# Miniprotein binders against q9zu90: the designs that were tried, part 44

Target 1, 292 residues: q9zu90
Amino acid sequence: MKTELEEEEEEEWRSVHEVLLIVLPYLHSLFELLSMIRVSRSLRDAIRDETALWTKLVIEPPLSSRLTDDILSEFSSKSAGKLKTLILRQCLMVTNKGLRRVVDANPLITKIIVPGCSGLTPEGIMECVESLSKNNHKLETLHINGVNGFTKQHLSALYTYLSSEGTIDLEVCPKCDEVRMIPSCSRESCNQKQRKCRGCWLCIPRCAECAVCLVGSDTESQEAACGNDDVLCLECWLVLPKCRFCNKPYCTNHSSRRHEIAITDAASRPSFECEACYYRAGTNPYEVDYQI
Key: E = the ipSAE of ESMFold2; O = the ipSAE of OpenDDE; V2 = 0.75 times the mean of E and O plus 0.25 times the DockQ between their complexes.

## First folded at step 19 (miniprotein)

Design bb6 (at its last look DockQ between E and O 0.59; V2 from the best seeds 0.71)
Fold by OpenDDE base, look of step 19:
Structure bb6 (fold): chain B 292 residues (1-292), chain A 100 residues (1-100)
Amino acid sequence: as target 1 above (292 residues)
Amino acid sequence: TDQEEIKDYMQEAKEQQDEGNYEMAVLMFFLALFISREHNDKTMVARIYNRMAKLFSQLGEHDFAIYWYQLALDVATELGDQELIQKVRDELERIESKHE
C-alpha cells in the first residue's frame, strides 16, 4: 500500500508530466530544453527518454557563442540519427568539420538553417548537401545567408542536388549578378513575379525594418541610426523609438546599440541616445548638460 | 481570451514558485510564453523571461539565470522599457559580482 504521501507525490508528478507533454512540442530552442533539464532530475529524466524531442536542434543567441563542434556533436547524437531540423544561428565556432559530422550522423536531415555561421564555407555546405543527397534523400530547406563566399558556381552545383526553387535562401541578384539574398517586398503592388524591385539589399533600397522597397518616386525614406546607409520607410520610422538628439531610430535588429538615458521624470517616455551621438560628446549642438 | 490565459498561467506559475514547486512553475511560465509569442506580445515575453531568470537564480542555476536575463534585456531594450532594462541590469550585475 503506497503511503498517502507517496500517492500525493505520484499525483503531483502525473500532473507535471501531463503539462510537460503539452509544453515540449512548443519549445523554441535548445536553450529552453536545457533550461527545463536544469530545473529538476525528474524533468531531466523525462526529457532524456523522449528521443522525439531531439529531432529538431535549434541553437541561437545567447548559446551560439559557446557552441563548439564537439558540443554540437554531443547534442546532435541525442537524436540517435533521427535529426530532421538543424538550426544554427550565429554559431561562429562551428566549422565545416563540425557540420559534416552532424550531417553524416543524421542522414534524414531535411532542414538546415545556418545564418551567420561565419566558420562555414560554401565547400563545407556543398559536402553536407552531397552527403544528404545520398539514398534518394533530399534536403528541403537550406538557409545559408551569412555564409560568405558563395558563387554562381556553388549555387548551380547546389541546385543539382536540390529539386525545388526556394530551397535555398540565396539567389543570383538580377541587378548585380552576385549571389545574395533577395528579399520579398511587403508592398502589395510589388507582389508580382516580375517586380521591378527584385534585387538584393545592395541594389534595391529597402526599409531596414519591413523590407519594403524604396524605389518609387513617392517613397519617402528616412535615415536610420544603424549606419551602413540603412534607411526606413515612413511608416516604420514613425513608430520606432528615436534618438533624443538626432531623431534617428534604430531598426529592431540594431536596437541594442541604444544608450538609454535615465530620465528622472517618471512621466517622460524612455529616451535613448544613439551611438553616434553618444560618442560625439563635444559637437552636440544641444548642450544638454547631462549632469550624471 | 488568450490574454486571460496568459494571466492565469503567470499567476499559477508564481504561486507554484512561491510554494517551491519549480517544475510546475517553469512549465506554466512556458505556457504563458508560447501564447505571448503567438500574439507577438513582446511586453509579456520580456516579463516572462525576467521571471524565468529569477526562477533559475532561486534554483542556484546562475548561468541559466544570466541567459534568461539577457533575453529579457534584449526584448526590453527593443521595447524601450527602461524600468525592466534597469532591473535586469541590476540583477545581472548582482549575479556576476557573486561569482567573481
Scores: ipSAE 0.796, ipTM 0.953, lowest interface PAE 0.5, mean pLDDT 88
Fold by ESMFold2, look of step 19:
Parts: C-alpha cells; structure tokens; sequence
Structure bb6 (fold): chain B 292 residues (1-292), chain A 100 residues (1-100)
C-alpha cells in the first residue's frame, strides 16, 4: 500500500504533450512559437500539425526589425489561407505590396494591427481593406497608428468596410481637427469630469511614459531626456533611470538611446549618459584627445 | 496561491532543466509566464525571460538566447532594476564575445 501511494505521487505531473496542449492557446507571438520549435524536433512536429496556431500571426520587436515582405510571405503561408489576425508592430521594412500579398492570400482576416509600420500608406491600407470586403466580409479591428497621412476622408471611407462594432485606433482630434491617436487618461479627476483632456499629443501635454495629462496647477512634471520638450509626470520621473550628468530620464520607448556606463567596482551601480550629454562630451575638443 | 503556483512552476522548470528535460522545462517556464502576465507581475516576467534566455543558451540556440535576454532587459529597464540590467548585460557580453 505504501509502495502504491509512492508510485501515484511520482506520477503527478503530466506528459510533455499534455502540457503542450495547455500552453498552446496562450502563446502570443511568432517569437514564442519559434522558440518552442527550436527546443526539439518533437515540439516542432507537434506544433507544425496544429493548424489553429496559424490563424494568428504576431510579429513585434525584437524580430520586427528584421521582417521583410518576403519573410512575411513565408510565415503567413503557413496559415494556408486561414489567417484571421495579423499583428505587425514596428515592422519598418514591410511595404504596401507585402501587406497586400498577405491580405490577398488570406480573405478571412478580421484584425489588422500595424502600429509603427512606416512603410505603409493610407492608400495601401485602403486597398487591403477593400480587398477584404469582398463577399460581405467585414473587418473588425484596424489599428494603424504610426502609418502617416490619414485624413478624415480616409477614416470615413474605412468605416464603411468595418463591422458595426469595428474599431480604428485613430480618430479626429477635437482640439486640432487632425486624424490622430487620442490617448486615454487614467487620472480620476479627468474621469470625473467630461474629458477636458481629450486631445492628441500635440494638443494636450502628457507624460511621455504613461500618457496621463499634465493640465492644471495640481500636476507636476519633469523634463525627459527624450528631446522635443517631452515631459514626465512626477510618478514616472521618480522611478525611471536618470542620466548621470543631467539627471533626466528616458521614457521606456526611448531607453535604447542610453549610453551605458560600465561598472568599475562592486560599489558602483550601473548608470548611463543620455545622447545629449554623450555627444556634447564626444565633440568637446578637450575631451576627444583623452578618449584616443 | 497564484504566487505559490508560479514558484512551483519555476522550481519544476529548473529541476527539469537540470535533468536535461528541456521540453518540459520550457513548458513550465511558459506556464509561470502566463500566470505572471495575468497578474501584471513585471518583476517575475523579467525573471522568467532571464531564465528562458539561460535555457536557450544551454541548448546552444544563441540567437534565441539573445532575444530572450533582450526581452528581460526591456522589462528590467521599465522597472529601473539596475541589478538585473547589469546581470543581463553581463550575460549578453559573454555570449557575444564567445560567438562573435
């Protein structure tokens, strides 16, 4: 009896295949899927045969910087025409032609999310959406922030192709009348009054990190290292790493601009120098001689 | 609790990794990751990204190890966790210097 109980306790964990089936529906990006494929041929073969996985294609940093039209076509072809959701974040090398190839091969797409894909144009997006509208198919989601040049006329036309509950992540700014992303604001004072802070980044000063508005005498802000007079709310400023020399932080989106300063001993904490301080020091004639 | 469950998955992943059972190890890391994401526990997310990177480094999948380290670095940067930033940076330096 004792031996039987110990054998049952030793068998509490599920097999690899059983756990894989629990994990698969929670995988988000192509990167995560490819990571599992690289672990073993057994996982690769199990994933290859799961056609439901290929109804969604999500490519985002860091892989997005390497995505070309041809590579996009290669991965989208694995869906065999059944792709429903296409998410490309910051895919700077994808063009109108590359997107059109995917759309033409996948007439069932209901979600196109392409923020920061600067190689796309409003006209290219319109062509894709028109192609998808055949046979009374309706697009549910179109997120196009970062694609330049959308006008009110573009938005009006795009809404004719969306379902009645479909969404676009751009709208007409109530302050400047231009088509912009209008950030939400989490401040309770804004939620308790009719959205007086509703407006685009150009019209409403906002924290570069969390997007809360910085309107009113009861809000405090500090300058960021990001440039263009970007500011941070006090809460974000306090927690973000600061430049050693000017004490200004980068927001998270611009954190790659840090020039990290190596740790020289165990008592020193890592720190960084912002681009402004770095290039002023690098172009200073008195400092250049000592660096070489 | 969910924190105890995350801890159990992380411990099981380490044990499986030490035994060379990399398929189960990666799956346990993903289970811990999904729970951590659900709770918006970015500290744990960064730790799991770092552990995943170490696993891929052990597998000899150096490109994927670098990508997982970059994900860990991104979250550690959001948190302002300078100790984790330096730990990840040291590992990236080690991988790149060996495999230029």
Amino acid sequence: as target 1 above (292 residues)
Amino acid sequence: TDQEEIKDYMQEAKEQQDEGNYEMAVLMFFLALFISREHNDKTMVARIYNRMAKLFSQLGEHDFAIYWYQLALDVATELGDQELIQKVRDELERIESKHE
Scores: ipSAE 0.703, ipTM 0.914, lowest interface PAE 0.8, mean pLDDT 82
ESMFold2 (binder alone), look of step 19: mean pLDDT 82; pTM 0.793

Design bb7 (at its last look DockQ between E and O 0.64; V2 from the best seeds 0.70)
Fold by OpenDDE base, look of step 21:
Structure bb7 (fold): chain B 292 residues (1-292), chain A 100 residues (1-100)
Amino acid sequence: as target 1 above (292 residues)
Amino acid sequence: TDQEEIKEYMREAKEQQDEGNYELAVLMFFLALFIAREHGDKTMVARIYNRLAKLFSQLGEHEFAIYWYQLALDVATELGDQELIQKVREELERIESKHE
């Protein structure tokens, strides 16, 4: 006869396991998975036995900075060769050898996403794609934006192994003839494959917030406080908070540069000062210490 | 509403955490997190990250606590949530000072 305590523990475990099964499919990253593993031995054992979880490996910040080739190999080995999706974001210490080792161990990989992995090279990626293309296997997704050094020749060679034009996130820009990411345009009229606004970020002015093209006489662009010639469409400019002094907004990606001003008046909207205004005020002895 | 559901999971997770049921607590925080992410509620995401960091801190998993606090800080900074930024920084300093 199980003790009442053993029955309560079993019932509690059942409830935990049920909720675990609901949570597992929605895990976003390896970090979240590892976090759960650290909570208890029971969760660790339950997760370890779920081989299906290891078919997708997502490593992103904050773990990215610590990911070595050996650690990557260790985690990828948990799939028992059944890895399908490999996502490595900003994994600076991952080398061509590290990626190749994973690919060779997991010949069924259909999705590789390695943005910002600066330790990778076009040649390393090519070798991986070539390896995966053996035995009539096809890679379905290859996101390599942030891997430096891609040439047209590399891209052309990649396409010999890849059956779909949409597989790679890099294209030859029709405007500058360089290999770059070509953003989609959120404008409905631009939804055609042969859109006039087809071009890289350098060739086609785009809203820093929504990536809509700012091509044509009817497209008003507003300057952002972000610098780097960042521009905003009117719609995004209208809704973004603006610097109290220069009336320039930051895009959401640069919102951390806002210096919040303590609102003295309860009725005043939270205002911020942009970095440029902040530093100017500090240097201009005649600008009234709006040290409020 | 999605916000109500997030709040309910957060409440339940906290109750479980207070009772020492850390397994159920963490799972409920994750459920809340997934809903918050799906709805783009970055404020709730940041708060959930902060709560997860606290949970891991209580478990003595200081490294993981630091990572979750860093995630909370990143999102809070993006949002300009100065209150949360300050709270998270204070907690990070506290954890770091204890492990030096």
Scores: ipSAE 0.772, ipTM 0.947, lowest interface PAE 0.6, mean pLDDT 88
Fold by ESMFold2, look of step 19:
Structure bb7 (fold): chain B 292 residues (1-292), chain A 100 residues (1-100)
Amino acid sequence: as target 1 above (292 residues)
Amino acid sequence: TDQEEIKEYMREAKEQQDEGNYELAVLMFFLALFIAREHGDKTMVARIYNRLAKLFSQLGEHEFAIYWYQLALDVATELGDQELIQKVREELERIESKHE
């Protein structure tokens, strides 16, 4: 009766806690943490009290669209100054001030990864890096692709604070002399000849899916549905789903532009129309340029 | 194999969910999810996202259920999995119409 109920409740908590300890090292993002705390007070309390969990903070979609400077500060404070890795993906409402607050409170940060955080500026990033450089501390990773306005002067200044080449995910393109992301190429011949395909997306034609270069007389490619003259290497083209009308595929990153067709027959293969073919019927003229 | 391990965790999670043991259910779904992610099994990732969404819907956590469904829809769209896309959209419409 009452002792049996107490034993069952205590045994249940011990079982849940044991599984939680297995799960904790694999948690990827704040959204997963928040989801677990909504399940029960026991999970909420266990996660809240686990200080080691907060040395890495990862915010990405879907939560990234709702992240404000104040909310960021609240979650980062749980690390008690011991935060080492900060990853913010597409956090459009985070500003220079919000990032600076986290950096000032967490002098041990070694990795800042902020792709697509359009509310940040090169000057704001510079201030954070300068702040972290105090007391002989050096930032090891700085990924800032998607922050507009980086110049060669900014890049040069950043490297006076950083530990080594390759710390920043932007560099000066050797073909156009602009600050750009330079994709890696998996083509075997290019790995042996670094000097042939090193350049940004604008200077080196590349597969929109795998980034392998498409320069040279024997390279074979097919047009993608993505627009802007995007092309795919033959290997990626063969594997990617195709528009039923024009037979052009989207790359994975643009797959949300597919107009999926509802399946009314269980034997039917999945199919879609690309944006261009969808609009040929005159059904949505206001979406003629999906890329901007 | 790792595929068999993913399926075992998903079965256990469903059983725990049906018994009302939501803590263990969500943890088993997360174990399956992490293994599926490690192996790049996007089809299983989308299915697990959908299962998590249903679990949070049963808990009455409709905002979180919607977010998990959105994640499932994103991956299903990437894969071109029309059946899953349709199922997820129907569930999203159901949740929004009942709570609007």
Scores: ipSAE 0.674, ipTM 0.901, lowest interface PAE 0.9, mean pLDDT 82
ESMFold2 (binder alone), look of step 19: mean pLDDT 82; pTM 0.803
OpenDDE base, look of step 19: ipSAE 0.767; ipTM 0.947
ESMFold2, look of step 21: ipSAE 0.667; ipTM 0.895
ESMFold2 (binder alone), look of step 21: mean pLDDT 81; pTM 0.783

Design bb8 (at its last look DockQ between E and O 0.38; V2 from the best seeds 0.65)
Fold by OpenDDE base, look of step 19:
Structure bb8 (fold): chain B 292 residues (1-292), chain A 100 residues (1-100)
Amino acid sequence: as target 1 above (292 residues)
Amino acid sequence: TDQEEIKDYMQEAKEQQDEGNYELAVLMFFLALFISREHNDKTMVARIYNRLAKLFSQLGEHEFAIYWYQLALDVAAKLGDEELIQKVEDELERIESKHE
């Protein structure tokens, strides 16, 4: 006869296990999975034994900055060769060798998404695609925006292995004839007609936050504090926090550049100073009291 | 309604957390998170990230707490939620100061 305590523990465990089984399929990233593993031994053991969970590996910020080739190999090995989806966002330390090692160990990968992985090269990607194209296997999705150095020749070569349009997130820009990502436009008027705003981010001014085109006469663009000619649409500009001194916002990607100002007044909204204003501390000519 | 479900999961998660049932608490927060993401409720997502960060802080998992706070901060910054930004930044500062 199990003690009442053992029955309560079993009931509690059954409840935890039941809820865990509901949650597991919806986990988005390795970070979320690792987070659950850190909660308890019981959750760790339950997750460790579920090889099916490791068929999708998603590494994104903030973990991306710590991901090495060896760590990537370690996590990818947990799939026991059954990895299908590999998503690496802004993994700067991942090299061609690291990616190739994962691909060679997981010949069933159908989706590779590596945006911002600047340690990769077109040649490294080509080798991976070639490897995966063996034994009548096909890669279904290849997102390689942020891998530098892609040429038309590289794209052409990739398409020899990849049969479907839209598999690759890079295109030849119709405006500059360079290989770039051509963002979609969220503006309804741009979708209804032949899209005049079709072009890469260098050729078509876009909101740094929502990627809406700023080509139309009615498109007021606001400058961002980000530099690099980053601009914002009015809608995004209105909701983003603004520098106390110059009233320029950072886009979300550059929000870490904010210098928080310790406001002594408890009633005052947290304000930040942009880097440009922070380093100009001696000559703020624009004492414009933008008290809204 | 999905909104009611989010609220229910959030309430249950908090109750479980207060009782020290961290496993159920985390799982309930994740359920709330998934529904919130499906509905593109960024405000609720940010709040859940903040709650998860706090939970991991209570567990002594400071590194994970920091990461969850960073996620909360990123979403809150997009929303212009200055109150949440300040709360998260204060907590980050507090955690970082204890581990120097």
Scores: ipSAE 0.787, ipTM 0.949, lowest interface PAE 0.5, mean pLDDT 87
Fold by ESMFold2, look of step 19:
Structure bb8 (fold): chain B 292 residues (1-292), chain A 100 residues (1-100)
Amino acid sequence: as target 1 above (292 residues)
Amino acid sequence: TDQEEIKDYMQEAKEQQDEGNYELAVLMFFLALFISREHNDKTMVARIYNRLAKLFSQLGEHEFAIYWYQLALDVAAKLGDEELIQKVEDELERIESKHE
């Protein structure tokens, strides 16, 4: 017979367990997994025992700065050869050797996503893809933007091992003939292949917010506060918050550069000054220039 | 609605955290986080990262608390949320001073 305390503890764990079952399939990164492991032994054991979590390994900031080849091998070993998805974002200390060790130990990998891993080379990626292509295995996803040095010849060679054109996130730009990421365009006319807007960000002017093309006589670009000749489509321009003085908005990625203005009326929309307008008033981040 | 669900999860997470039930608190924060991500609610994402950082600080897991604060700071910077940026930077300074 259980005591009242033991019955309460069982009820509390059942409540935690019910929520855990809902959370587990949505866990994203190794950092999230490790964080929960640090909370309690019960969470640690449940995460360690959940085999589906260890078929996907996602390492990104903040942990990516500490990831060495040896540490990568340690975490990937938890998959016991069953790893399917490997995502490494900005893992600067991972080398071709470290990636190859993971690939050789995990022949079932179908997704490799390695943006910003500057320690990797096209040749190292080629060797990993070759290794995975054995036994009629096909890599489904290879995202390599930010790995330096890819040429047309590299892409051609990679596609001898891959099953479809959409597998690699780099293409040969039809406008400049360089290996680039080619943004998708959600504009309906481009979706039907009626207009030729296929090209990299250097060749095709695009909205900094939504990436739709801004070519043709029926499109007008709107100035963004972001600088560097960034432009916006009218739809994004209309909905993005505007600088109080010059009426230019930041795209979402640059919104941290806004200088917010205090709201005195709860019904008022937020407003800000862009950096250009803020500094035209002679202000420096270390100097204060108040408007009263 | 999903916005009501986020609010409910955040409130329950806070209550569980105050009671010392950190397992359920962290799970409720993650539920709110996943819904907030699905709706691109970056303000709520940054707030949840900040709450997770405080929870790990309470647990004595200072390294993880710092990492969650760094995530909150990254999102707050993209939002231009200067109040949250300052709060997170103040807390990071406090943790670094005590650990040193």
Scores: ipSAE 0.684, ipTM 0.904, lowest interface PAE 0.9, mean pLDDT 81
ESMFold2 (binder alone), look of step 19: mean pLDDT 81; pTM 0.782

## First folded at step 21 (miniprotein)

Design cc1 (at its last fold request DockQ between E and O 0.79; V2 from the best seeds 0.74)
Fold by OpenDDE base, look of step 21:
Structure cc1 (fold): chain B 292 residues (1-292), chain A 100 residues (1-100)
Amino acid sequence: as target 1 above (292 residues)
Amino acid sequence: TDQEEIKEYMREAKEQQDEGNYELAVLMFFLALFIAREHGDKTMVARIYNRLAKLFSQLGEHEFAIYWYQLALDVATELDDQELIQKVREELERIESKHE
């Protein structure tokens, strides 16, 4: 006879398990999964045994900075060779060897997304794609924006293994003939396949916030505090918080560069100082303490 | 409404957390989070991140708490939610000071 306590614990566990099964498919990242594992042993055991959960591995900030090749191998091994989707965002310590190890262990990978993984090279990616192309398997998605050094020759070689245009997020820019990401344009008039604004971010000025093209006489652009010649469309510029000194906004991606100013006056709107203004104020050579 | 559903999960999660049912609490916070993300409700996302951070802090999982607070801070900063920014910073400082 189970004790009343054992029955209550079993009922509670059943409820937890039911909710767990609902939650698991919607987990966004490894971080979320690891977080759940840290809550209890029961959740850890339940998640560990669900090999199906490990068919998609997503590593993004803040975990990206700590991901080594060995750690990547450890987590990818939990799929038991059934990994299908590998997403590594800004994983700076991941090398070609690390990625290759994962690919070799998981020949069924259909999606590789490695934006900002600067430790990877075109040659390393090529070797991975070649490996995956064995046994009539095909990679379906390859996002490699932020891996430096891709040439037209690399892209051409990649396409020999890949079935469809659009598998790779890099293209030959029709404006500069360089291999770069070609952003989409949110402007309705630009939704044509042969849009005039088709070009890389260097060739076609775009809003740093919404990626709308700023091509045409009627497109006012505003400077952003982000640097790098980042510009904003008027609509985005109007709604973004602006530096109290230079009135330049950061785009959302660079909002972390805001130096918040403790406003002593309760009536004043929260204001920030941009990095450029902050450093200028700190270097004010005219704060000569005239010790008289 | 989706907002009502998020609020309900948040309420239930908090109740479970207060009762010490951390497993159910975390799962309910995640359910709320998924709905909030699907609807693009960044305000609720930030608040849920903050709540998750608090939950992990209570569990003694300080590293995870810090990460969740950082996520909350990032989204709150994007939204220019000064109240949440301040709250999260205070909590981060508190956690960091206890581990020095």
Scores: ipSAE 0.768, ipTM 0.947, lowest interface PAE 0.6, mean pLDDT 88
Fold by ESMFold2, fold request of step 23:
Structure cc1 (fold): chain B 292 residues (1-292), chain A 100 residues (1-100)
Amino acid sequence: as target 1 above (292 residues)
Amino acid sequence: TDQEEIKEYMREAKEQQDEGNYELAVLMFFLALFIAREHGDKTMVARIYNRLAKLFSQLGEHEFAIYWYQLALDVATELDDQELIQKVREELERIESKHE
């Protein structure tokens, strides 16, 4: 027989559980799962017992900066061999050995997405994909952009292990014949049969923000603050915040390089200096101006 | 509308947080977050990250609070939202000075 306290606790958990079921389809990253686990024992137990959540392991910044091979192995063990999707974004401390341990423990993996994991090598990736191909298992997705050193021979071999519909995010660039990522271009004129903008970042000048090509006499380009002569299409240049001195913007990926200017009153619009302008003076303009 | 639904979930999450109902609070913040992400509302995403950070700080989960603040700071910097940048930096300094 239930007590009144037990009935109230069951109703409260039933209410929380109802909301959790609505949230579950949207939970993908490890950080989100770990955050909920820390809230209460009941959420921890519910998250632990939802095997569908542990078929996917997604680790990305900022958590990715602390991820070692041993920590990766600890988190992947929660999958109990059921992992299907492994996504590691910018996990610089993960090595071939760490990835291989996860793959060996999880033979059902169909998606490996490891952009920017520069501690991995083509040979390490090949070993993982070969291991997964056992028992008629077929990898469906392999995203390896940011792993250095892939050759055409690597790419050809990798495709023999993938399913018939399998995809790899690197291709042979038709302009330089190197294995590169080839960005999509949303420019309407490039949707014609002649796709003159098909090529890697080195072969086709592109907007640093949106990747549309900047080839042809009717294409405008604007200088960015990002360095290496990065350029922007006019549309992105117009909307991106500008350095107060040189009027050049950073693309979104480089926005952390802004040197923000102190706001002295609420009516002032926020502004910044790019690295080049900031270090030319050694101080920000507002501190220099106010000290005089 | 989806925008009104985001605001309602955030209001309800705050009410639950103030009453100590942290399970419902975090779930409602996540519901708001997922809708904001789907519609590309980066301003709301940054605000929800900041609210989640405050919730985890209140729970004493300071490492998680720092990570949620870092996420908020990244998006606020992308948006050039100086007010939110300043607020997040002040909270990060408070947590690091008190628990280091």
Scores: ipSAE 0.687, ipTM 0.905, lowest interface PAE 0.9, mean pLDDT 83
ESMFold2, look of step 21: ipSAE 0.684; ipTM 0.903
ESMFold2 (binder alone), look of step 21: mean pLDDT 82; pTM 0.798
ESMFold2, look of step 22: ipSAE 0.683; ipTM 0.903
ESMFold2 (binder alone), look of step 22: mean pLDDT 82; pTM 0.789
OpenDDE base, look of step 22: ipSAE 0.768; ipTM 0.947
ESMFold2, fold request of step 23: ipSAE 0.673, 0.660; ipTM 0.906, 0.901
ESMFold2 (binder alone), fold request of step 23: mean pLDDT 82, 81, 81; pTM 0.792, 0.789, 0.782
OpenDDE base, fold request of step 23: ipSAE 0.740, 0.747, 0.752; ipTM 0.943, 0.943, 0.944

